# VH-VL binders against q9nrl2r1430to1533: the designs that were tried, part 102

Target 1, 104 residues: q9nrl2r1430to1533
Amino acid sequence: GGVHELSAFEQLVVELVRHDDSWPFLKLVSKIQVPDYYDIIKKPIALNIIREKVNKCEYKLASEFIDDIELMFSNCFEYNPRNTSEAKAGTRLQAFFHIQAQKL

## First folded at step 7 (VH-VL)

Design j155 (framework fv_nezutatug)
Fold by ESMFold2-Fast, scan of step 7:
Structure j155 (fold): chain C 104 residues (1-104), chain A 122 residues (1-122), chain B 107 residues (1-107)
Amino acid sequence: as target 1 above (104 residues)
Amino acid sequence: QVQLQESGPGLVKPSQTLSLTCTVSGGSIDSGYSWHWIRQHPGKGLEWIGSIYYSGRTDYNPSLKSLVTISADTSKNQFSLKLSSVTAADTAVYYCARGPYRLSYHYGMDVWGQGTTVTVSS
Amino acid sequence: DIQMTQSPSSVSASVGDRVTITCKASQSISSWVAWYQQKPGKAPEPLIYAASYLQSGVPSRFSGSGSGTDFTLTISSLQPEDFATYYCQQADSFPLTFGQGTKLEIK
């Protein structure tokens, strides 16, 4: 139904959250677990924050939504060396995102 | 359209430092892209020298060890290569290239300069 | 370092031919291969990224495939402007490494 139809942004965020490689991106990085993260990453973001913005209708254009998802991946690759499980998960999830984002 | 242009001396003497500059136009060097130096020896294939990211992070080919330094000057929209203690083996065409945006870091280089020929000779 | 080996090193073909060039990585690199075309005296031009995605502006006769260690570049119907040297490049880890090149020559 139309009344209960999810937005394209919400559908894509749900697909990202359900992806096997979403684990590094579900919530903001903990300063307790990763003490130097916020010294390096100045604009932290995660899928839970992006989903809240979608639910509040804060994205007016697809480009704004895409920018936030891309910032999330950018932060991952800037902080995590290429050989880490985080960077590898980010690379695979980003490729999945690029395919899905063609619909936006 | 983003364009890259190499510049520097075409002739360098053995044991001196080779200095090359890449000028970027049509786009900003402090965007999320990586910026690379690649060389090609006469009649041979391509060899990756190293890269610099907008954050200042550098990665170098271990085969060149401490001989290579890459730096960026965002005010001039340029990045540069210094290769110290050159020998005849460093004679090559040197290319600068734009590498993957930070959000696609496993992709290849999408924009290349025309290349500049460097001869190391006494 | 990951070694990239291309086969063949040289191939002679005629306009209209289907041409296949292969690239083998010394260890698994997922799909992280790019392909480049280089004409004499010119800079390399990007053809394919992430093994199978065509670079914008590249003719549809070019295609890429493969994953893990084995990758293929195919030209489905060779045109006169396609005579060049082709290089594969792994984008899995540093240092970035290229294949030795495959020279595509007119028959």
Scores: ipSAE 0.006, ipTM 0.606, lowest interface PAE 11.0, mean pLDDT 86

Design j156 (framework fv_nezutatug)
Fold by OpenDDE, second read of step 8:
Structure j156 (fold): chain C 104 residues (1-104), chain A 122 residues (1-122), chain B 107 residues (1-107)
Amino acid sequence: as target 1 above (104 residues)
Amino acid sequence: QVQLQESGPGLVKPSQTLSLTCTVSGGSIDSGYSWHWIRQHPGKGLEWIGSIYYSGRTDYNPSLKSLVTISADTSKNQFSLKLSSVTAADTAVYYCARGPYRLSYHYGMDVWGQGTTVTVSS
Amino acid sequence: DIQMTQSPSSVSASVGDRVTITCKASQSISSWVAWYQQKPGKAPEPLIYAASSLQSGVPSRFSGSGSGTDFTLTISSLQPEDFATYYCQQYDSFPLTFGQGTKLEIK
């Protein structure tokens, strides 16, 4: 096979993952480390899951992709108070995403 | 793009229940957003009524809480407002709007419906 | 509840004028302020978020500033399409509250 260009979704996920503030979002929260997380967050999602969905071409519309990304941030803000490192990172990453998403 | 559209009767009698529906297109209500009802009495400012979230949680304006019910139907991609025991004071243009799931730095209510006029009159 | 006191209630200005609208919160709300523009018979449209960030597509003549309790919306050079009513909103805490509005009219 040859080298394929990344789709717009793939490229955006790569940029999100590489961002300094992506660390809360790279993978699902550990139930062991955060025992009450899944009692609060009913629709868990992370960048690795979103990347897999992109790779499997599960997003047919940009709105579907954007919805999952926003869900990811919403989960963060639901669980983490505003003054936490996670929430602050999420705030910055979301701002970055909103700028990049304009290209979709 | 995401669009919101209010629908419901434009005339309601006093003491009856006002029922409105907001239909969302171009995006799912079962996602990381909040969905709001706002109203504007003739010649007046904006008043937040309440909100519903993808989790099903609701927040209401305390001044209206006892009279307000907001619900969502994900199968229809709609959310609704019920305001009981209406009076002339409830005459207003009613808007539905989208916002962040929780109060967020990066956008307020960024998408609005066109609004629907509801008149309370006998 | 957090009260948003907006001033002036109305202002008359001419095309090309610099216009400033202020909003004062009853308590500190950091930068959790949005501004909206509403034209007659239309829904509010977002202008500013986070006190000073322009929404996508909003002309650069619009700007927002402030933090804590005092916030301002500025139109550097008024254009004909800018005559409308403007609202500030706080989203620091519930209940969400709006300023009473500023009607910007042509002189």
Scores: ipSAE 0.367, ipTM 0.846, lowest interface PAE 1.3, mean pLDDT 93
Fold by ESMFold2-Fast, scan of step 7:
Structure j156 (fold): chain C 104 residues (1-104), chain A 122 residues (1-122), chain B 107 residues (1-107)
Amino acid sequence: as target 1 above (104 residues)
Amino acid sequence: QVQLQESGPGLVKPSQTLSLTCTVSGGSIDSGYSWHWIRQHPGKGLEWIGSIYYSGRTDYNPSLKSLVTISADTSKNQFSLKLSSVTAADTAVYYCARGPYRLSYHYGMDVWGQGTTVTVSS
Amino acid sequence: DIQMTQSPSSVSASVGDRVTITCKASQSISSWVAWYQQKPGKAPEPLIYAASSLQSGVPSRFSGSGSGTDFTLTISSLQPEDFATYYCQQYDSFPLTFGQGTKLEIK
């Protein structure tokens, strides 16, 4: 992970956060609001956590950053049936991510 | 970069259990990806065998379900295929691959091992 | 099981040709189709996912289109390295299924 890669990760996370379809991913799912989520999802993650990891220089390789983003989407698709607004938002945001990630 | 490497015996006798292991490097099997076994019979197309997800969830091809077990060893970053009661019809090149989880939009099967040839013969 | 049927089973073409390979699903799979290229003795390489999204590093002469049941892979100007077997694959539902393959041969 060089300085250029860290800047690219920061820019990409900001673009994801600002995307209209980011709402299911901005922060961890509430255990109070969704009690069964953590029974199903064993490796929870969200954009705020990924952004903190970028800012603390915890990603040494682009692949580690991409893995965390893909884990976030996979958690969405594991928990949420395909016909939900969460899954639809996840599908569109993941497509956007794949286009942007070609620059990494 | 993520790389996958199959290992196992090249020859298996009929009625025995075929055991293959896929070693993953450059990434973790406990990420958001599913880990798949695919095979290809000589001169023919691709057949999906099954997959495993970091949660331990497995999905198997129904045509092989009673004969197949896929397992993962996170401490070794490996996942494995056991195919019981093999016959000559199980002669194939076996590939491991990283691929989509059930509802994932991502790359299809985006990383593949080079394949290992298995011959079932007396 | 969702059956994937490719046509043609083989096609002969020359460098510079536009080549089109089709894939038909036995039921609607939305856009959940991937395409792979396989050269003799080698593992398949991903080309296209979600029917039309180009895999990173794949040349722009490759394109995918379609939705529902009918899908197409196009090579706009065939290059020598493109002679290979091509497979479509659905990932709408389990079991994952592949087409039978289309062998692209030099004319």
Scores: ipSAE 0.078, ipTM 0.732, lowest interface PAE 5.6, mean pLDDT 88

Design j157 (framework fv_nezutatug)
Fold by ESMFold2-Fast, scan of step 7:
Structure j157 (fold): chain C 104 residues (1-104), chain A 122 residues (1-122), chain B 107 residues (1-107)
Amino acid sequence: as target 1 above (104 residues)
Amino acid sequence: QVQLQESGPGLVKPSQTLSLTCTVSGGSIDSGYSWHWIRQHPGKGLEWIGSIYYSGRTDYNPSLKSLVTISADTSKNQFSLKLSSVTAADTAVYYCARGPYRWSYHYGMDVWGQGTTVTVSS
Amino acid sequence: DIQMTQSPSSVSASVGDRVTITCKASQSISSWVAWYQQKPGKAPEPLIYAASSLQSGVPSRFSGSGSGTDFTLTISSLQPEDFATYYCQQANSFPLTFGQGTKLEIK
């Protein structure tokens, strides 16, 4: 069921965006503020890009949507050391995502 | 549903290089997950060998006595283990597995291959 | 390296029994422990992640608890298919390390 999965993806992205720990993930990292980010992160992604893909009906399966969200968290943990505010926010938001994603 | 399948030679002579491949289906190795090699010697528990991440970053068990290389081929959706200068101590069942994203270690390895037996003998 | 020590090394039990297996980390690992079941000749199967979260498809008679250094796996009412070896694994830091295993045997 593509249509029901797409509605669920829209709901989940909105909940992620509204979460207090979404701030590192709302949009792509600035090349001006963090010049070495794109030397390290080869597949950048953010919630605004994922939301756009959901709105354009680009996810046909829950696994495709989950893979993009997981890539986003993976990029956070690759760039940011574990004890940073970014990594801690990512850990909490990821846990929230996993609880919600069990319903997909 | 993600599935992993190991393949390799089964028999390797001492001092040669062991090469194993893990084929992933139902998901992409260039996703946010880490991809791991684990082995199990007869009568012993599980030993983590190392992992590879989509960025090409690798992490290896420093207590391993053999030279280890893990690599990925995203076009074939495979990742591979090379273990150089093998000895009889490297005789084990070798598993590939999917693990958590880097630094997000709150999961164990949630998908495992069935394992492949490797014997190092002259 | 973080050492994971399981107790007991083996336990004998009967169908219907409550069984507990413990795992102790040599240093604090927060809640970053997973549990696996392994039957002879087969790959380990995930049971629990993040100390207490049940893996999808695993029967509700399995549960995990603990934080810091002390963790437990509980089977509330043992079934015939549960006789196997159980492993804990810390996921806090590299290298990833496993306990030595606990063999659950028929009494």
Scores: ipSAE 0.007, ipTM 0.627, lowest interface PAE 9.5, mean pLDDT 86

Design j158 (framework fv_nezutatug)
Fold by ESMFold2-Fast, scan of step 7:
Structure j158 (fold): chain C 104 residues (1-104), chain A 122 residues (1-122), chain B 107 residues (1-107)
Amino acid sequence: as target 1 above (104 residues)
Amino acid sequence: QVQLQESGPGLVKPSQTLSLTCTVSGRSIDSGYSWHWIRQHPGKGLEWIGSIYYSGRTDYNPSLKSLVTISADTSKNQFSLKLSSVTAADTAVYYCARGPYRLSYHYGMDVWGQGTTVTVSS
Amino acid sequence: DIQMTQSPSSVSASVGDRVTITCKASQSISDWVAWYQQKPGKAPEPLIYAASSLQSGVPSRFSGSGSGTDFTLTISSLQPEDFATYYCQQANSFPLTFGQGTKLEIK
């Protein structure tokens, strides 16, 4: 716990942000660009929000951090059809996350 | 560690509704995973019944048609199965399990409850 | 619906043997296959996902291979705790379907 866990979460979020497939996940989906998104997705989240929660020490357990990352991917797959660039990016980034999360 | 535990009556009469509950601990059912019901008839293999996502979306095995309803209670961290108009053919061990997201890489069900035996008999 | 057929339905083997179990899909499913181990009176436990990826915590003597319609689970050197029933499962399309199971018995 504590500082050691927060450092690990920060490192993992930075690795996700730097990944080539992070572009659909960096910030919340725009209501202007995708108006129906918030009618479909009831718990929106993005890497900038997760990173802010890490920095503010809002994750008490590693499982809570992992839940937020997995929610982000779940939202992507719920909204975006399988053949979209967003869904393909999400699939690759989630696989990368699962490998990196084993270090937590 | 995530754990799942089935509960419900072990004996159900023909034509009645079978009702089972899965209690999840260690992770919220609102976490983006899929949550599944699977059954195993005596001496037979595994049969997928259906699933529910945090969004409330359900997917059901078409062979069970409209006889199946899966629902979630996030305040209790539980999801439930109702199977209407049961017959002796519904006698089985019923499992709840955690599964992947709709488009996740080929992950199967990674956490299972211990199973609960249901006998349909008069 | 996609049908999954396992062979053999049962196999008798000795500790130290190499055991192979085959699973055939009625249509091409790429690598959308998982394998499970079920011991008597217990829930199934995951072994393999994506046809060939080993689940965390599963011994390295287990391996999976295949693509399209033909899939194989291999145990390279059978241990006493490996006597169980094994199931394949396709995740290509709904409904999700399992093979009928292969029972691995002591010779």
Scores: ipSAE 0.005, ipTM 0.591, lowest interface PAE 13.0, mean pLDDT 86

Design j55 (framework fv_nezutatug)
Fold by ESMFold2-Fast, scan of step 7:
Structure j55 (fold): chain C 104 residues (1-104), chain A 122 residues (1-122), chain B 107 residues (1-107)
Amino acid sequence: as target 1 above (104 residues)
Amino acid sequence: QVQLQESGPGLVKPSQTLSLTCTVSGGSIDSGYSWHWIRQHPGKGLEWIGSIYYSGRTDYNPSLKSLVTISADTSKNQFSLKLSSVTAADTAVYYCARGPYQSDWHYYMDVWGQGTTVTVSS
Amino acid sequence: DIQMTQSPSSVSASVGDRVTITCKASQSISSWVAWYQQKPGKAPEPLIYAASSLQSGVPSRFSGSGSGTDFTLTISSLQPEDFATYYCQQANSFPLTFGQGTKLEIK
């Protein structure tokens, strides 16, 4: 049970982190570079936070893990206009995630 | 990998507009980074002029007021500085530089152009 | 604006010396300071970011420390190529501001 599920979440997060399109998602958006981000995005999240939660066994259900990843993409598309490098990277990474998440 | 190169006139007359361009190679200016102009007066320290982002959003040093405009041309992979109503005090080496955009990385400049010398003289 | 003040303005040292340069911010900037090295006729090169993180490719003899308002750049064993001017920069808020520079000269 728990051992196999933890391994699956960790493997998927590592695959996301290593993807060429992960750069907007590796860490929280900088307040000094993007000062209005936290006025718009009320539930910020990033891959480093999700990975920490996986390592601390904080996800009890696969749906909770998937919800956090989807929140990360939702935040990207809410803040960034569609023609931006961030939104394009998010679109490609989200498609990759959906393929990999079928293994969960 | 990423390289920046400044270009523009080496000599500008007082009251004219200084126009400089930064050409980026090895990476896209539409890739989530911020793009900056910094200058250095002869024998002095560094002064941040301003920056431009993916959205077209610009931030300028308030000391330069309405005199500065920074713009980007993603089709040419270039960003540019216009400084209006120049005086002898604007004589400096001008640098373009890249800063990080989306991360918890500090807002510092990790890649710099070689600099271009601008002299304001009649 | 956040004022950055460096000390000393100039220092003379010999190869092999331990050199320390200090930077003080007029208000708290957390750990959001960067350090640059500039040689005559060349562009500044990044050395340190986030107060203590070494830029890729920079020799391990360079180190940074500090938080809040007081920051230090240390060169543990000075090499001939290290004679240059060093600048700190606050990365906390706009406008971005630099210290006045510290010139490191051969004794």
Scores: ipSAE 0.000, ipTM 0.566, lowest interface PAE 13.5, mean pLDDT 85

Design j56 (framework fv_nezutatug)
Fold by OpenDDE, second read of step 8:
Structure j56 (fold): chain C 104 residues (1-104), chain A 122 residues (1-122), chain B 107 residues (1-107)
Amino acid sequence: as target 1 above (104 residues)
Amino acid sequence: QVQLQESGPGLVKPSQTLSLTCTVSGGSIDSGYSWHWIRQHPGKGLEWIGSIYYSGRTDYNPSLKSLVTISADTSKNQFSLKLSSVTAADTAVYYCARGPYESDWHYYMDVWGQGTTVTVSS
Amino acid sequence: DIQMTQSPSSVSASVGDRVTITCKASQSISSWVAWYQQKPGKAPEPLIYAASSLQSGVPSRFSGSGSGTDFTLTISSLQPEDFATYYCQQANSFPLTFGQGTKLEIK
């Protein structure tokens, strides 16, 4: 029962989740709260889903992991106008991610 | 790593349509990125032609909008450029490129193809 | 459209020199500037984004600064592989536009 170090993907997901601007991305958007979301966004994804994929070792390449993260942000920017709190949070979190992703 | 490769005829006659394809490997175009076409006339600078996004949305340079069509084929992991009614002014090296999908349209190109030369000549 | 004007158009320098290239925007573009390096017969390579953020793998001798309308690319100590043409690009609004380029040549 030893302690295992987090992989680079796991660590990055943890850092993203802990970021102050992660709140729009923690879980999938509720269809009840946002009825038209899934009419617009065809490939929904969130940090909890990405974390599960990491835990299940579904990412074989860093590019696959990065693609899902970028999809998450692009969904946000596609659905939310630029002046919304969600889009602003996404912009900041994405900038953070881009810096961290260079280490992968 | 992701790689982009331009392909298409290197010679096009005036008034015809220039058609190029960018093949993406090492990553999916059906993901949260922006995909761009840029060209460079001989001895000149860089000119943005247009972009296509994961959603299928497109943006075009207004100077070329009426003549440009950009499309994507996710099944082939490709996106394409069509430029109609070409003239000698369209002779250039054409690049496809990838960039992040960001809010506020803050697009830059972080991965480029090697470029393909297209000459417009009768 | 936003015009990006680079200066100088060309510059001759020696290995070890400090080189500064300037880009001026026709209107304020905050910090949304990218810089590219292009060698003869090759595609442009990204150097800097968001005015001052280095792309992965770019040597630390490269740096970017500026905000608003005036931006600068600096090479602190020129290396042989740095002789190339450099372009700035504004990412503030469509259409995306590039500077005319600065050719850095060996003195």
Scores: ipSAE 0.176, ipTM 0.795, lowest interface PAE 2.3, mean pLDDT 93
Fold by ESMFold2-Fast, scan of step 7:
Structure j56 (fold): chain C 104 residues (1-104), chain A 122 residues (1-122), chain B 107 residues (1-107)
Amino acid sequence: as target 1 above (104 residues)
Amino acid sequence: QVQLQESGPGLVKPSQTLSLTCTVSGGSIDSGYSWHWIRQHPGKGLEWIGSIYYSGRTDYNPSLKSLVTISADTSKNQFSLKLSSVTAADTAVYYCARGPYESDWHYYMDVWGQGTTVTVSS
Amino acid sequence: DIQMTQSPSSVSASVGDRVTITCKASQSISSWVAWYQQKPGKAPEPLIYAASSLQSGVPSRFSGSGSGTDFTLTISSLQPEDFATYYCQQANSFPLTFGQGTKLEIK
């Protein structure tokens, strides 16, 4: 709990950001570049948002942190067809996350 | 077509809390847009107060951070501003606005409410 | 905080004129600037975003340019409905900040 969990969240987010498959998840999708994204995805999130929430100590429980990461992957699979490079990157990064999240 | 409408008391006493609500129609606040409060003092320019996002994230103007709270009520499709300990300097027209996400927290306001006048006087 | 300074504070022009309004940021904001038009008693309306992208429905006589610290809004052939106050806004960082406004008046 508490302080130790926040440190673990920060380390995990840094590991996710540094992963080769993080590129679809680093920042929110621009409305201008992908106009239909916000019509389909109602709760967009990205690693920069999650990292900021960690830095501001906004996660009170590990489950809240995990929920935001899982929302990020869920959005990826909802918007992107399974055979896209985005969906494939998401699948690999999610597997990496599940292994790392065991420490939480 | 998305529309925003401000509502709240037009007159507030000094030291009290100003409470304003923005009602959104034609679209959901539980979405990928940011929702903003901006004010305009008589005869002056625009001042950004703060914003709320569906994730619960709030961003406040540092000059007002200890005094301002923005919250959302998705069941009513509304978001609200509370500004505590008001003074005559808080007399302004208050606007709510929608901000589309352009890239990495770069917000522009694409839809505005008509504005509501708030006077702080005894 | 990033300060946005507009010049001129007021400009007088005639219908058909080319009008240029400038906005200077106190530090580099890349292309993250928007322009708004406000008529008396009305809410601001968006004109330009990302320095040069025209908002849907806005007449093509409006254009924006610039990057870094210096930005311009140009009205290529002024029409009667264009007499209003114009504001720039930086979107580079929080808090979001606006210029002080430029009032466009009939000559």
Scores: ipSAE 0.006, ipTM 0.641, lowest interface PAE 10.0, mean pLDDT 87

Design j57 (framework fv_nezutatug)
Fold by ESMFold2-Fast, scan of step 7:
Order: structure tokens, then sequence, then C-alpha cells
Structure j57 (fold): chain C 104 residues (1-104), chain A 122 residues (1-122), chain B 107 residues (1-107)
């Protein structure tokens, strides 16, 4: 693992952040905007948190990184009905992620 | 790369409704971005007209609120401006623009169309 | 409405000069200001957002600073392509408002 895996994680997070469908995932949901979010979602996460973890070398295995990304998508689909713009963006970004994750 | 292109008639008579359309390519209108109309009167600065969000929420400049409607057609990847009861004061270059997602609801424009000139004259 | 006032309204400068443009908000807007560059016959192009964040692809000679009500755009070493009109915009509250513009002219 080591430096090659961390470089791959960083590249993938940058690609996710730059994707047009990343907007629901860039930062944690605001309690002011969506007060019931944290009653429903028990393990909140977002791309800025995942990127911080990559920068601090907190992922020891590729599976840990993939688990955090998948948690992010799982939270999206749990909170947002399938017909919402958030859920549609999540579906497209998750498909993009699955293709990119083959490189890990 | 996301690109925006305005289209409309160029010449409108006083008291008529101005209708402009913004066509978006390289990205989806059905996203967390805000989509804006801004105009610029000849030799003057920029005036924000209003915006539409992916949820269908609209925000309008209070000085224009009774005269303006902004709508989106996600199937065509377009959003549109209707300005009713136009006068010579509505002569301007009209721009459409995209505002990037910000979870704190702060709006600035990262992509602009080229602008379309509208002249209101009899 | 939040009023944005720019100074100066126009400035004449030479290539290589350090140019400073200021923008004052009528009430506190935290750091929620953007700066745009507009060349004659062209659409505005974004330079700075959130007072000090440089837009991707914008040369590093451009910088922004400030918080609350007073904001500054600086060009550290003016280039020929920088002669344009510059606008500030507050992003704090609706309606979104722009400054009146500062025209940067060649001496």
Amino acid sequence: as target 1 above (104 residues)
Amino acid sequence: QVQLQESGPGLVKPSQTLSLTCTVSGGSIDSGYSWHWIRQHPGKGLEWIGSIYYSGRTDYNPSLKSLVTISADTSKNQFSLKLSSVTAADTAVYYCARGPYDSDWHYYMDVWGQGTTVTVSS
Amino acid sequence: DIQMTQSPSSVSASVGDRVTITCKASQSISSWVAWYQQKPGKAPEPLIYAASSLQSGVPSRFSGSGSGTDFTLTISSLQPEDFATYYCQQANSFPLTFGQGTKLEIK
C-alpha cells in the first residue's frame, strides 16, 4: 500500500470533486438548512472530510477509503427520495466512482 | 467544459414581453447549481435580475419582481427569462450565468454566457 | 439592499504597476464577495470568490483580501491583457448586488 495507494486516493477524490454531480457531496449537510438530516443519518460524511483523511494518511487500506465513499452514497440514498436531484446526482457519481475505483 | 448560450429576438417593442432562453451544454441544469440572469445597460454596470435553483425555487430582484419570471426546462437543459411590459429602460445586454454549489447559500457566477443584446424600440 | 461602492471609478496605469481597487459594502457581508473582469464587448469573467479565493486558471498576480465591509482586489504587476473594467459582487444576501465598476485604462 503506502504512498502509491495514497496518491491514487488523492487523484480519485479530486476527480470526484470536479465531477458535475459532486454538488450534494462537497460538504456536510447544514443542520440549519436540513434540521432532520442528523436524526436520520447516523454516520454523516462528505468529500471534504474524506479528502482531509487522505491528506492525514488515515486510510491504511484501499477498502477503508472505498467504504467511506460508499457510506457517502448510502447516506444520500437513505435521506433523499429516488426522484430528487440529489439522488439522481448520487446515482451518476456512484457509477463514475465504480469505474474509477477499478484503478485502486 | 460547461458552456451557456443566450438566445432571443434582439428587438422588442415597448409594452411587450421579452423572452430569452439560456441553453446549457457540458453539464446538467438539474444539479445543485444556481442559474442566474444578469443584465447590463449601455455604458453602465451589472444588474442581477434573478435566479432559479434545481428545486424550482426562484429568487428575483425586488425592483423587478412583479415583471419577471424565470423557469427551467430540464428535458431541454434550458432556463428562461420573461420580462413583461418592457420599456426603453430595459434595453441592455442580457447574460445567463451559473452559480457553483455552496452549502452556505452564497452565490457567485463561475460560468457566463456570451450575452445577447436586446433593444426596446418602437 | 446591500450597496457596493467601488473606488476609484477609473484608474490609469502602466504595464508593471501594482494596481489596487477597493469595494465597500453598506453592511457586513463577512467574506462573501466576488470579483469579475470585463473586457469591451465580452462577458464578465470570474477572478476571485469568497473574498480571497482565486478562480481556477486566473493568473497569480490577481489577489483579493478583506472582510466585513471593506474589500480589495490587487494586481501585483499589471500586464497588457489586464486593461478592463473590474466589478465586485456581494454574495451574502438577496438581491445580489454589484459595484458600479472600476475602469482600468492604459496611461
Scores: ipSAE 0.000, ipTM 0.574, lowest interface PAE 12.6, mean pLDDT 85

